# Ledger of designs, part 6: miniprotein binders against Mucin-6 (MUC6)

Target 1, 185 residues: Mucin-6 (MUC6), of Homo sapiens (Human) (q6w4x9r395to579)
Amino acid sequence: GHCSLEGGSFVTTFDARPYRFHGTCTYILLQSPQLPEDGALMAVYDKSGVSHSETSLVAVVYLSRQDKIVISQDEVVTNNGEAKWLPYKTRNITVFRQTSTHLQMATSFGLELVVQLRPIFQAYVTVGPQFRGQTRGLCGNFNGDTTDDFTTSMGIAEGTASLFVDSWRAGNCPAALERETDPCS
Key: E = the ipSAE of ESMFold2; O = the ipSAE of OpenDDE; V2 = 0.75 times the mean of E and O plus 0.25 times the DockQ between their complexes.

## First folded at step 18 (miniprotein; from s12 with L67M Y68F M71A L74I L76K)

Design t2 (at its last look DockQ between E and O 0.67; V2 from the best seeds 0.55)
Fold by ESMFold2, look of step 18:
Structure t2 (fold): chain B 185 residues (1-185), chain A 83 residues (1-83)
Amino acid sequence: as target 1 above (185 residues)
Amino acid sequence: SPEEIKTLKELIRKVRELLNEAKRLLKEGDPEALEKAEELLEKALEIAWELLWEGDPELFREAFQLMFEIARLIWKIERLQRE
């Protein structure tokens, strides 16, 4: 399964449903029982300097009981707040430079993350088949049906991306104000 | 360490106290109560967020659950104020 986070806050779910949103917050990108140690993948968005209403991805975070890996727009990789030299390896996770502009986080539990650092900070999430029907968050539920990919954290299928995205906030953010300034959603 | 974990558990208790008071205010629903509820939830979120990122693995699941619940309540209040 593939989920992408591309410039302009565009997201394509594991079931290939595209959407766009405008928000400055940390969001739950992927949760699943297939991630060990209560793991979750989160995405951090902030305002773009190009447009007053435009937002873009500035960091991707993998959190679990043991690891707090941050891959940020400033090209620094940390775990538990400590900067790490690449390649960086834990028991189950390896972070390495895939190319001069791309980093990869590879894991033994079926999650792979590729981060494009330049020219635009973007992320690509790949999960193995064991994740089918067992994901939640901005990347959708991976059940092969795009009609319910906008299922909120309360289990309600929404018709708009903005309500769906706001339900996955993991922090205090001005999501309500951003919604009022988005003419398309 | 055991002493550090004991201190962190006391912070969890504080988060729950703030959360419970905010929930009582949310039931009232008037603008002043909602504003106060959001203020309490923002304080609770700051503590829960710190515990999630800088706390002990033993408390991770609880800190995450509290953080997420608090964030959704803040969003609920903001939505009610901007209907």
Scores: ipSAE 0.653, ipTM 0.823, lowest interface PAE 1.3, mean pLDDT 84
Fold by OpenDDE base, look of step 18:
Structure t2 (fold): chain B 185 residues (1-185), chain A 83 residues (1-83)
Amino acid sequence: as target 1 above (185 residues)
Amino acid sequence: SPEEIKTLKELIRKVRELLNEAKRLLKEGDPEALEKAEELLEKALEIAWELLWEGDPELFREAFQLMFEIARLIWKIERLQRE
């Protein structure tokens, strides 16, 4: 399954459902029992301009009992609040520079993260087949059905992206705004 | 240290207390109660986040679950207020 966060406000789920939102909060991208140590992948969005529609991804966070890895738009990688030089390796996670503009977080448990640093801060999440039907968050439920991707944190399906996204907020922040757009536009 | 763990557990207890009180207010369901509930939840969420980032790994799961539950309730309140 491939989930993408692109263009500052576009998301494509593991099931390939595209949607757009504008929010300035931390959201759960991926939570799954397949992630060890109660791990979760989160996305941090912030204002990128003066209007409510000017929002962008500014960081990706992998949070578990063992690690608190932050990859930010300024190319700083931290674990447990400490800056780390690349390549950086833990027990089952490796963060390294893939290209001049891309960082990668590789894991031994079937999660891969690629972060494009410039010109736009973007993220690409890949999970193995063992994650099928066992994911939740903004990246969806990875069950091959796009119609139920907007399943909220409470386990109910929503009809709008804004309500769906808001249900996966991890912090106290304003409600997200929905825009009907093509991720390729 | 044992003392630090004790403190962290106390914080978790505090979060749960705030959460429980918020849930009670939610049952009342009037606008004033909802507003107060949201305030309590916001405070609880702040503490929960602190626990997630700075707490003991053994308490992480509990803190995460609490954080998530709190966030969901805040979302619920906001939704109710829009309807």
Scores: ipSAE 0.364, ipTM 0.711, lowest interface PAE 1.2, mean pLDDT 91
ESMFold2 (binder alone), look of step 18: mean pLDDT 81; pTM 0.788

## First folded at step 19 (miniprotein)

Design t3 (from t2 with Q65E E69Q; at its last read DockQ between E and O 0.87; V2 from the best seeds 0.72)
Fold by ESMFold2, fold request of step 33:
Structure t3 (fold): chain B 185 residues (1-185), chain A 83 residues (1-83)
Amino acid sequence: as target 1 above (185 residues)
Amino acid sequence: SPEEIKTLKELIRKVRELLNEAKRLLKEGDPEALEKAEELLEKALEIAWELLWEGDPELFREAFELMFQIARLIWKIERLQRE
């Protein structure tokens, strides 16, 4: 399954459902019992320049009982606060330079993350078939049915991306951004 | 270490205390109570994230659940204040 986080806060779910949102928060991208040690993948978004409603990805975070990894444009940081030389290895995870503009996090448990650092910070999440039907978060539920990909953190299928995305907030965040041309939200 | 875990468990108790008081204030629902509830939840959220990032694996699941619950309550309060 493939999930992408591309410029302009565009997301394509594991079931290939595209959507866009405007938010400056940390969100849960992916949770699954297939991730060891209560693992979760998160995305951090911030304002992109002068546009009132434009937001972009600035970091991807992997957390578990054992692993605390932040990948941002300039560095990989762990829970001891130190920037790490690449390749960076744990028992289950290797982070390395794929190309001059891309980093890859490879794992032994079927999760793969590719992060584009330039020209725009973007991320591509790949999960093996064992994850089918067992994911939740911004990347959807991976059940082959796009009609319920907007399932909130409370298990309710929504028809709009905004309610779905906001239910996956994992931080103290500014109020959800409105469209620049629509001051009423 | 046992002493670090004891300290971390005390922080978990503090997060729960702040969360419970904020829930009480949210039930009151007036603007002053909502503002105070959000302030308490913001403090609780900072502690919960510190526990997630620097805490012990034994406490990870509990800290994560608290963090996520707190984040949803902050969002709920922000929506109520906007109305």
Scores: ipSAE 0.709, ipTM 0.858, lowest interface PAE 1.1, mean pLDDT 83
Fold by OpenDDE base, look of step 19:
Structure t3 (fold): chain B 185 residues (1-185), chain A 83 residues (1-83)
Amino acid sequence: as target 1 above (185 residues)
Amino acid sequence: SPEEIKTLKELIRKVRELLNEAKRLLKEGDPEALEKAEELLEKALEIAWELLWEGDPELFREAFELMFQIARLIWKIERLQRE
């Protein structure tokens, strides 16, 4: 399964459903029992301009009992709050520079993350087949059905991206705005 | 250290207390109660995040669950206020 966060406000789920939202919060991107140590992947969005519609991804966060990793445009921060030199390696996770503009987080448990730092901060999440039907968050449920990707944290299917996204927020933030735009535009 | 764990557990207790009070206020359902509930939840959320980052690994799951519950309730309140 491939989930992408692109263009500042566009998301494509594991089931290949595209949608757009404008929010300035931390959201659960991926939660699954297949992630060890109660792990979760989160996405941090912030304002990128004056307009409410000008929002962008600014960081990706992986949190578990053992690992706390923040990947932002400028640095990789870990449990102690200090920026780390790359490559950074833990028991099951390695963060390293893939290219001059791309970082990669590789894991031993079937999660891969590629982050494009420039010119636009973007993220690409890949999960193995063992994750099928066992994911939730902004990346969807990875069950091959696009029609139920907007399932809220309470297990209710929503008709709008904004309500869906808001159900997965992890911080104290304003409500997300929905804008129907072609992610390819 | 045992002392640190004790302190962290106390923080968890505080979060739960705030959450419970907020839930009570939500049942009242009037605008003033909703506002107060949201304030309590915001405080609780702050503490929960602190626990996630600074807490003991043994408390991580509990802190995470609390954080998520709190965030969901804030969302619910906001939704109610828009209707």
Scores: ipSAE 0.696, ipTM 0.862, lowest interface PAE 0.7, mean pLDDT 92
ESMFold2, look of step 19: ipSAE 0.636; ipTM 0.811
ESMFold2 (binder alone), look of step 19: mean pLDDT 81; pTM 0.792
ESMFold2, look of step 23: ipSAE 0.595; ipTM 0.792
ESMFold2 (binder alone), look of step 23: mean pLDDT 81; pTM 0.789
OpenDDE base, look of step 23: ipSAE 0.691; ipTM 0.861
ESMFold2, fold request of step 33: ipSAE 0.618, 0.654; ipTM 0.816, 0.834
ESMFold2 (binder alone), fold request of step 33: mean pLDDT 82, 81, 81; pTM 0.794, 0.786, 0.778
OpenDDE base, fold request of step 33: ipSAE 0.617, 0.693, 0.643; ipTM 0.838, 0.860, 0.847
ESMFold2, last read: ipSAE 0.643, 0.565, 0.619; ipTM 0.822, 0.772, 0.811
ESMFold2 (binder alone), last read: mean pLDDT 81, 81, 81; pTM 0.795, 0.794, 0.793
OpenDDE base, last read: ipSAE 0.691, 0.690, 0.011; ipTM 0.859, 0.859, 0.229

Design t4 (from t2 with E50Y; at its last look DockQ between E and O 0.54; V2 from the best seeds 0.00; counts 0 for: pae E 2.1 > 1.5, other shape alone 3.534 > 2.5)
Fold by OpenDDE base, look of step 19:
Structure t4 (fold): chain B 185 residues (1-185), chain A 83 residues (1-83)
Amino acid sequence: as target 1 above (185 residues)
Amino acid sequence: SPEEIKTLKELIRKVRELLNEAKRLLKEGDPEALEKAEELLEKALEIAWYLLWEGDPELFREAFQLMFEIARLIWKIERLQRE
């Protein structure tokens, strides 16, 4: 399964459903029992301009009992706010520079993350087949059905992206706004 | 602030306390109660995040679960306020 966060406010789920939203919060991107130590992947969005519709991805966060990793445009921060030199390696996770503009987080448990730093901060999440039907968050449920990707944290399918996204907030922030535009535009 | 609380266990207790009070207010359901509930939940969420980063592995799972529950309730309140 492949999930992408592109163009500042566009998301394509594991089931290949595209949608757009504008929010300035931390959201659960991927939660699954297949992630060890109660792990979860989160996406941090912030304002990129003066308009409420000018929002963009600014960081990706992986949290578990053992690992705390923040990947932002400027640095990789781990373990209580300490910046780390790359490559950074733990028992099951390695973060390294793939190219001059791309970072990669490789894991031993079927999660891969590629982050484009410039010119636009974008993220690409790949999960193994063992994750099928066992994922939650903005990346959807990875069950091959796009019609139920907007399942909220309460297990209810929503008709709008804004309500879906808001249900996966992990921080104190304003409600998200929905925009229906072509993600490829 | 989270930093003012002495122990991690006390922080967890505080989160649960705030959450329980918020749930009580939600049952009342009037606009004033909802506003107060949201305020309490925001404080609880702040503490929960602190625990996720500064807490020990034993408390992590509990803090993580509480974070989700708090966030869901905030979402619910905001949804009710928009209707």
Scores: ipSAE 0.223, ipTM 0.611, lowest interface PAE 1.9, mean pLDDT 89
Fold by ESMFold2, look of step 19:
Structure t4 (fold): chain B 185 residues (1-185), chain A 83 residues (1-83)
Amino acid sequence: as target 1 above (185 residues)
Amino acid sequence: SPEEIKTLKELIRKVRELLNEAKRLLKEGDPEALEKAEELLEKALEIAWYLLWEGDPELFREAFQLMFEIARLIWKIERLQRE
């Protein structure tokens, strides 16, 4: 399955459903029992222009009991400190530089992440077929049915990307207070 | 160390206390109760996230489950306030 996070806050799910959203938070991209040690992949979005409606991907985070890995445009940070030289390798994960503009995180458990650092920070997530029907988060549920890809963290299928994305918020989101004070027209 | 784990377990208990208080307020459902519930949940979320990143691997699963439950309740409150 293939999920992409591209410029302008565009996302394409594992079931090929495209959507766009605007937000400045950390979101759960992918959670699955197929990820070892309670692993989860997360995306960090931040303001990319002068208005709140201009947001973009600024980092991708992998968290589990054993591994804490943040990939951003300028650095890779792990639970062992900043990885100043690549490749960075654990038992199950290798992060390495493919080109001057691309990094790759390869794993032994069927997750692959490719990050484009320039000209625009983008991410491409690939999961093996064992993940089919076993995912949740911004990349969808990978069940072959696009009609329920917008299933929220409460298990409710939504018709809009905004409600779906907001349900997958994680961590402290100070910019969420800004949205709460910017009421609908 | 055992002392560090005890301190982290006390933070887990605090998160659960805040969560339980917020759930009681959520059942009341009036705007003032929902606003207070969200305040408690935001505080609980901050602690849960600290435990996820800075805490001990032994507590990771519990911290993640709490963070996720709290985030879902915050989203539920925000949705209810729009109805």
Scores: ipSAE 0.423, ipTM 0.677, lowest interface PAE 2.1, mean pLDDT 82
ESMFold2 (binder alone), look of step 19: mean pLDDT 82; pTM 0.803

## First folded at step 20 (miniprotein)

Design u1 (from t3 with L59F; at its last look DockQ between E and O 0.65; V2 from the best seeds 0.00; counts 0 for: pae O 2.8 > 1.5)
Fold by ESMFold2, look of step 20:
Structure u1 (fold): chain B 185 residues (1-185), chain A 83 residues (1-83)
Amino acid sequence: as target 1 above (185 residues)
Amino acid sequence: SPEEIKTLKELIRKVRELLNEAKRLLKEGDPEALEKAEELLEKALEIAWELLWEGDPEFFREAFELMFQIARLIWKIERLQRE
């Protein structure tokens, strides 16, 4: 199954259902009992460019009882908060640089993540057939039925992407926008 | 390691205390109570994420569930105040 996170906050689920949203938060992208150690994949979106309503993917996070991996533009950070040189390898996970523009996270448990760093930050999630019918999150439930891909974190199928996406919030979202100059700009 | 576990238990206890007080304020429902509830939940969420990132594996599932509950309550408050 394939799930994509592309520019303009576009998502295509494992069941090939496309949608988009405008949000600035951390969201649960994929949970499944097929991920070891209570694993979850998350997506981080933030405001992009000069438009206050434009949002884009800025990081992908893999968390489990044993692994804490953040992949963002130009860095990989693990459990101790330290940027790591690539390739980075654990018993079950290998993160490596394919090209100057793409990183890949390969695993022994049927999850593959490819991250495009340039020209824009995008992510492509691939899961093996053992995940069929056993996923939840922004990538949908992978059951071949697009009518219930918008199943919320409470188990309710919604007809709109916005309610579905907001139900998968998993992080601290900015409460307000400040108009002052960013110190890093 | 045993001292880390004691510290993590105390942090979980603090998250639950903040969450419980925020739930009480949410039931009151007036604008000042909602603003305070969101403030408490934002503090609790930061602690829950620290537990997820730095915590002992024994507490990962509990921290994840707390983070989930907190995020949903913040979303609920935002909807009540802006939609």
Scores: ipSAE 0.614, ipTM 0.807, lowest interface PAE 1.4, mean pLDDT 82
Fold by OpenDDE base, look of step 20:
Structure u1 (fold): chain B 185 residues (1-185), chain A 83 residues (1-83)
Amino acid sequence: as target 1 above (185 residues)
Amino acid sequence: SPEEIKTLKELIRKVRELLNEAKRLLKEGDPEALEKAEELLEKALEIAWELLWEGDPEFFREAFELMFQIARLIWKIERLQRE
């Protein structure tokens, strides 16, 4: 399954459902029992301008009992608040520079993350087949059905992206706004 | 350290207290109660978030679960306020 966060406000779920939102919060991107140590992948969005529609991804966070890995738009990688030089390796996670503009987080448990640093901070999440039907968050539930991707943290399917996204907030932040999707923009 | 653990336990207790009070207010359902509930939940969320990021791994799961519970309730309140 492939999930993408692109263009500052566009998301494509593991089931290839595209949607757009504007929010300035930390959201659960991926939660799954397949992630060890209660791991979760989070996306941090912030204001990129003065308008409510000017929002962008500013960091990706992998959080577990053992690690708190933050990849920021300024190319700083931290674990548990400490800056780390690349390549950085933990027990089951490796963060390294893939290209001049891309960082990669590789894991031993079927999660891969590629972060594009420039010109737009974007993220690409890949999970193995063992994650099918066992994911939740902004990336969806990876069950091959696009119609139920907007399942909230309460297990209820929503009709709008904003309500869906808001259900996965991990911080105190305002409600997200839904906009029309254009993945090519 | 034992002192740090004690502090963390106290924070968790505080989060649960706030959460429980918010749940009670949510059951009342009036606009003032909902507003107060949201305030309590926001405070609880702040603490839970700190526990999640700065706390001992021993409390990670609990803090994580509490965070989600809190966030869901905030979402519920906001939804009710929009309707």
Scores: ipSAE 0.031, ipTM 0.466, lowest interface PAE 2.8, mean pLDDT 89
ESMFold2 (binder alone), look of step 20: mean pLDDT 82; pTM 0.801

Design u2 (from t3 with A71S K76M; at its last look DockQ between E and O 0.66; V2 from the best seeds 0.65)
Fold by ESMFold2, look of step 20:
Structure u2 (fold): chain B 185 residues (1-185), chain A 83 residues (1-83)
Amino acid sequence: as target 1 above (185 residues)
Amino acid sequence: SPEEIKTLKELIRKVRELLNEAKRLLKEGDPEALEKAEELLEKALEIAWELLWEGDPELFREAFELMFQISRLIWMIERLQRE
């Protein structure tokens, strides 16, 4: 199955349902019992322009009991907050430079993540067939039916992307909007 | 580090205390109670997220469950206030 996160906050689910949203928070992209050690994949969105409708992906985060990996435009940061040289390898995960503009996180458990760093930060999530019907989050439930891909974290199928996306928040979205931009950084 | 884990477990207890107080306020349901509940949940969320990222693997599942549960309650309060 394939899920994409593309510029302008566009998402296409594992069941090929496209949607767009506007938010500045961390969201659950993918949870599944197929991810070891209580693993979860998350997406971080922030303001990217002059209006609320201009939000974009700024980082992808993989968390589990054993792994804490953040991939952003210029840095891979792990468990102790240290930036890591690529390739970075654990027993089950390898993060490496696929091309001059793309990083890849390959795993032994059927998850593959490709991150485009430039010109626009984008992400492409691929999961093996063992994940069918076993996923939750912004990438949908992977059951072959696009009509219920907007299932909230409470198990309610919604008709709009905004209610669905907000239910998968893993942080306080209003707090992210209150930050001041530092023109010197 | 057993000493560090003890401190982290005390922070987990604090998060649960804030969460339980917020749940009691949600049962009251009036606008003032909902605003207070959201305030407590936002405080609890900050602590839970820090525990999730900087905590011990033994506490990861509990910290994650708390973080996500708190996030959903905040969303639910915001949805109720818009109705």
Scores: ipSAE 0.603, ipTM 0.790, lowest interface PAE 1.4, mean pLDDT 82
Fold by OpenDDE base, look of step 20:
Structure u2 (fold): chain B 185 residues (1-185), chain A 83 residues (1-83)
Amino acid sequence: as target 1 above (185 residues)
Amino acid sequence: SPEEIKTLKELIRKVRELLNEAKRLLKEGDPEALEKAEELLEKALEIAWELLWEGDPELFREAFELMFQISRLIWMIERLQRE
């Protein structure tokens, strides 16, 4: 499964469901029992301009019992609040520079993250087949059905992206705004 | 240290107390109660995040679950207020 966060406000789920939202919060991007140590992947969005529609991804966070890894738009990588030099390796996670514009977080448990630093901070999440049907968050449920990707944290399918996204907020923040547009537009 | 763990557990207790009080207020359902519930949840959420980032690994799951529960309730309150 491939999930992408692109263009500052566009998301494509593991099931290839595209949607757009404008929010300034930390959201659960991927939560799954397949992630060890109670792990979860989160996305941090912030204002990128004056208008409410000017929002962008500013960081990706992987949280677990063992690690608290933050990859930020300024290319700083931290774990447990400490800046780390790349390549950085933990027990089952490696963060390294893939290219001059891309960082990669590789794991031993079937999660891969690629972060594009420039010109737009973007993220690409790949999970193995073992995650099928066992994911939740902004990346969806990875069950091959696009129609139920907007399943909220309460387990109810929503018709709008904003309600769906808001249900996966992890911080105290305002409600997201919705605009249905093609991520490729 | 044991002392640190004790402190962290106390924070968890505080979060749960706030959460429980918020749930009680939610049952009342009136606008003032909902507002108060949200305030309590926001405080609880702050503490939960501190526990997630600064807490002991053994308490991470509990802190995460609390954070998640709190955020969901905040979302629910906001939704109720829009209806």
Scores: ipSAE 0.698, ipTM 0.869, lowest interface PAE 0.7, mean pLDDT 93
ESMFold2 (binder alone), look of step 20: mean pLDDT 81; pTM 0.786

## First folded at step 21 (miniprotein)

Design v1 (from t3 with E42Y; at its last look DockQ between E and O 0.61; V2 from the best seeds 0.00; counts 0 for: pae E 1.7 > 1.5)
Fold by ESMFold2, look of step 21:
Structure v1 (fold): chain B 185 residues (1-185), chain A 83 residues (1-83)
Amino acid sequence: as target 1 above (185 residues)
Amino acid sequence: SPEEIKTLKELIRKVRELLNEAKRLLKEGDPEALEKAEELLYKALEIAWELLWEGDPELFREAFELMFQIARLIWKIERLQRE
């Protein structure tokens, strides 16, 4: 299954449903019992461009009991807060520079993440067939049915991407436009 | 270590206390109560996120679920305040 996070906050789910959203938060991209150690993949979005409604991907985070891996737009890879030289390897995860513009996180548990660093920060998530019907988050549920890919964290199928995406907010989320403050005005 | 885990478990209890008080205020529903509830939830979220990132693997699942629950309540309050 393939999920992509592209350009102007465009997402394509594991079931090939495309959508776009505008938000400035950390979101659950993928959670599944197939990820060891209570693992979850998260996407961090922040404001971009001149328009305050424009947002873009700035980091991808893999969290588990063992790993706190951050792959950020500034090309710094950390694990548990410590910057790592590439290639970086654990028992079940390898992060390496795939090309001059792409990083790859390969795993032994069926998750592959490819991150495009330039010209724009994008991410491509691939999961093996063992994940079918067992995923949650912005990448959808991987059940072959696009009509329920907008299932919220409460288990409600929504008709709009905005409500679906907002239900997957996680972590320390600076407010979007609703909480914008301007210390200079 | 056992001493670090005891300290981390006390932080989890603090998060749960803040969360429970925020839920009580949310039931009151008036603007002052909602504002206070949100303040408590942001404090709880900061602690939960620290536990998730810098805590012990034994407490990871609990910290994650608390973090996520708190984030959803903050979103709920934000929506109520917009209406």
Scores: ipSAE 0.551, ipTM 0.782, lowest interface PAE 1.7, mean pLDDT 82
Fold by OpenDDE base, look of step 21:
Structure v1 (fold): chain B 185 residues (1-185), chain A 83 residues (1-83)
Amino acid sequence: as target 1 above (185 residues)
Amino acid sequence: SPEEIKTLKELIRKVRELLNEAKRLLKEGDPEALEKAEELLYKALEIAWELLWEGDPELFREAFELMFQIARLIWKIERLQRE
């Protein structure tokens, strides 16, 4: 499964459903029992301009009992709050520079993350087949059905991206704007 | 250390207390109660995040679950306020 966060406010789920939202919060991007140590992947969005519609991804966060990793445009920060030189290695995770503009987080448990740093901060999440039907968050449920990707954290299907995304908020932040646009439009 | 764990568990207790009070206020359902509930939940959320980042790994799951519950309730309140 491939999930992408592109263009500042566009998301494509594991099931290849595209949607757009405007929010300035931390959201659960991927949660799954297949992630070890109660792991979860989160996306941090912030205001990138003056208008409410000018929002962008600013960081990706992986949290578990053992690992806390924040990948931002300028640095990689771990659980001790210190910026780390790359490559950074833990028991099951390696963060390294893939190219001059791309970082990669490789894992031993079927999760891969590629982050484009410049010119636009973007993220690409890949999960193995063992994750099928066992994911939740902004990347969807990876069950091959696009119609149920907007399932909220409460297990209810929503009709709009904004309500769906808001249900996966994890931080202190305002609600997302109710603008649903297809990235392909 | 055991002492540190005790302190962290006390923080978890505090989060649960705030959460319970917020739930009580939600049942009242009036605008003032909802506002107060939201304030309590944000306070609880702050503590939960502290526990997630700086707490003991043994308490991480509990802290995460609490964070998630709190966030869902905040979402619910905001939705009610928009209606």
Scores: ipSAE 0.601, ipTM 0.831, lowest interface PAE 0.8, mean pLDDT 91
ESMFold2 (binder alone), look of step 21: mean pLDDT 82; pTM 0.800

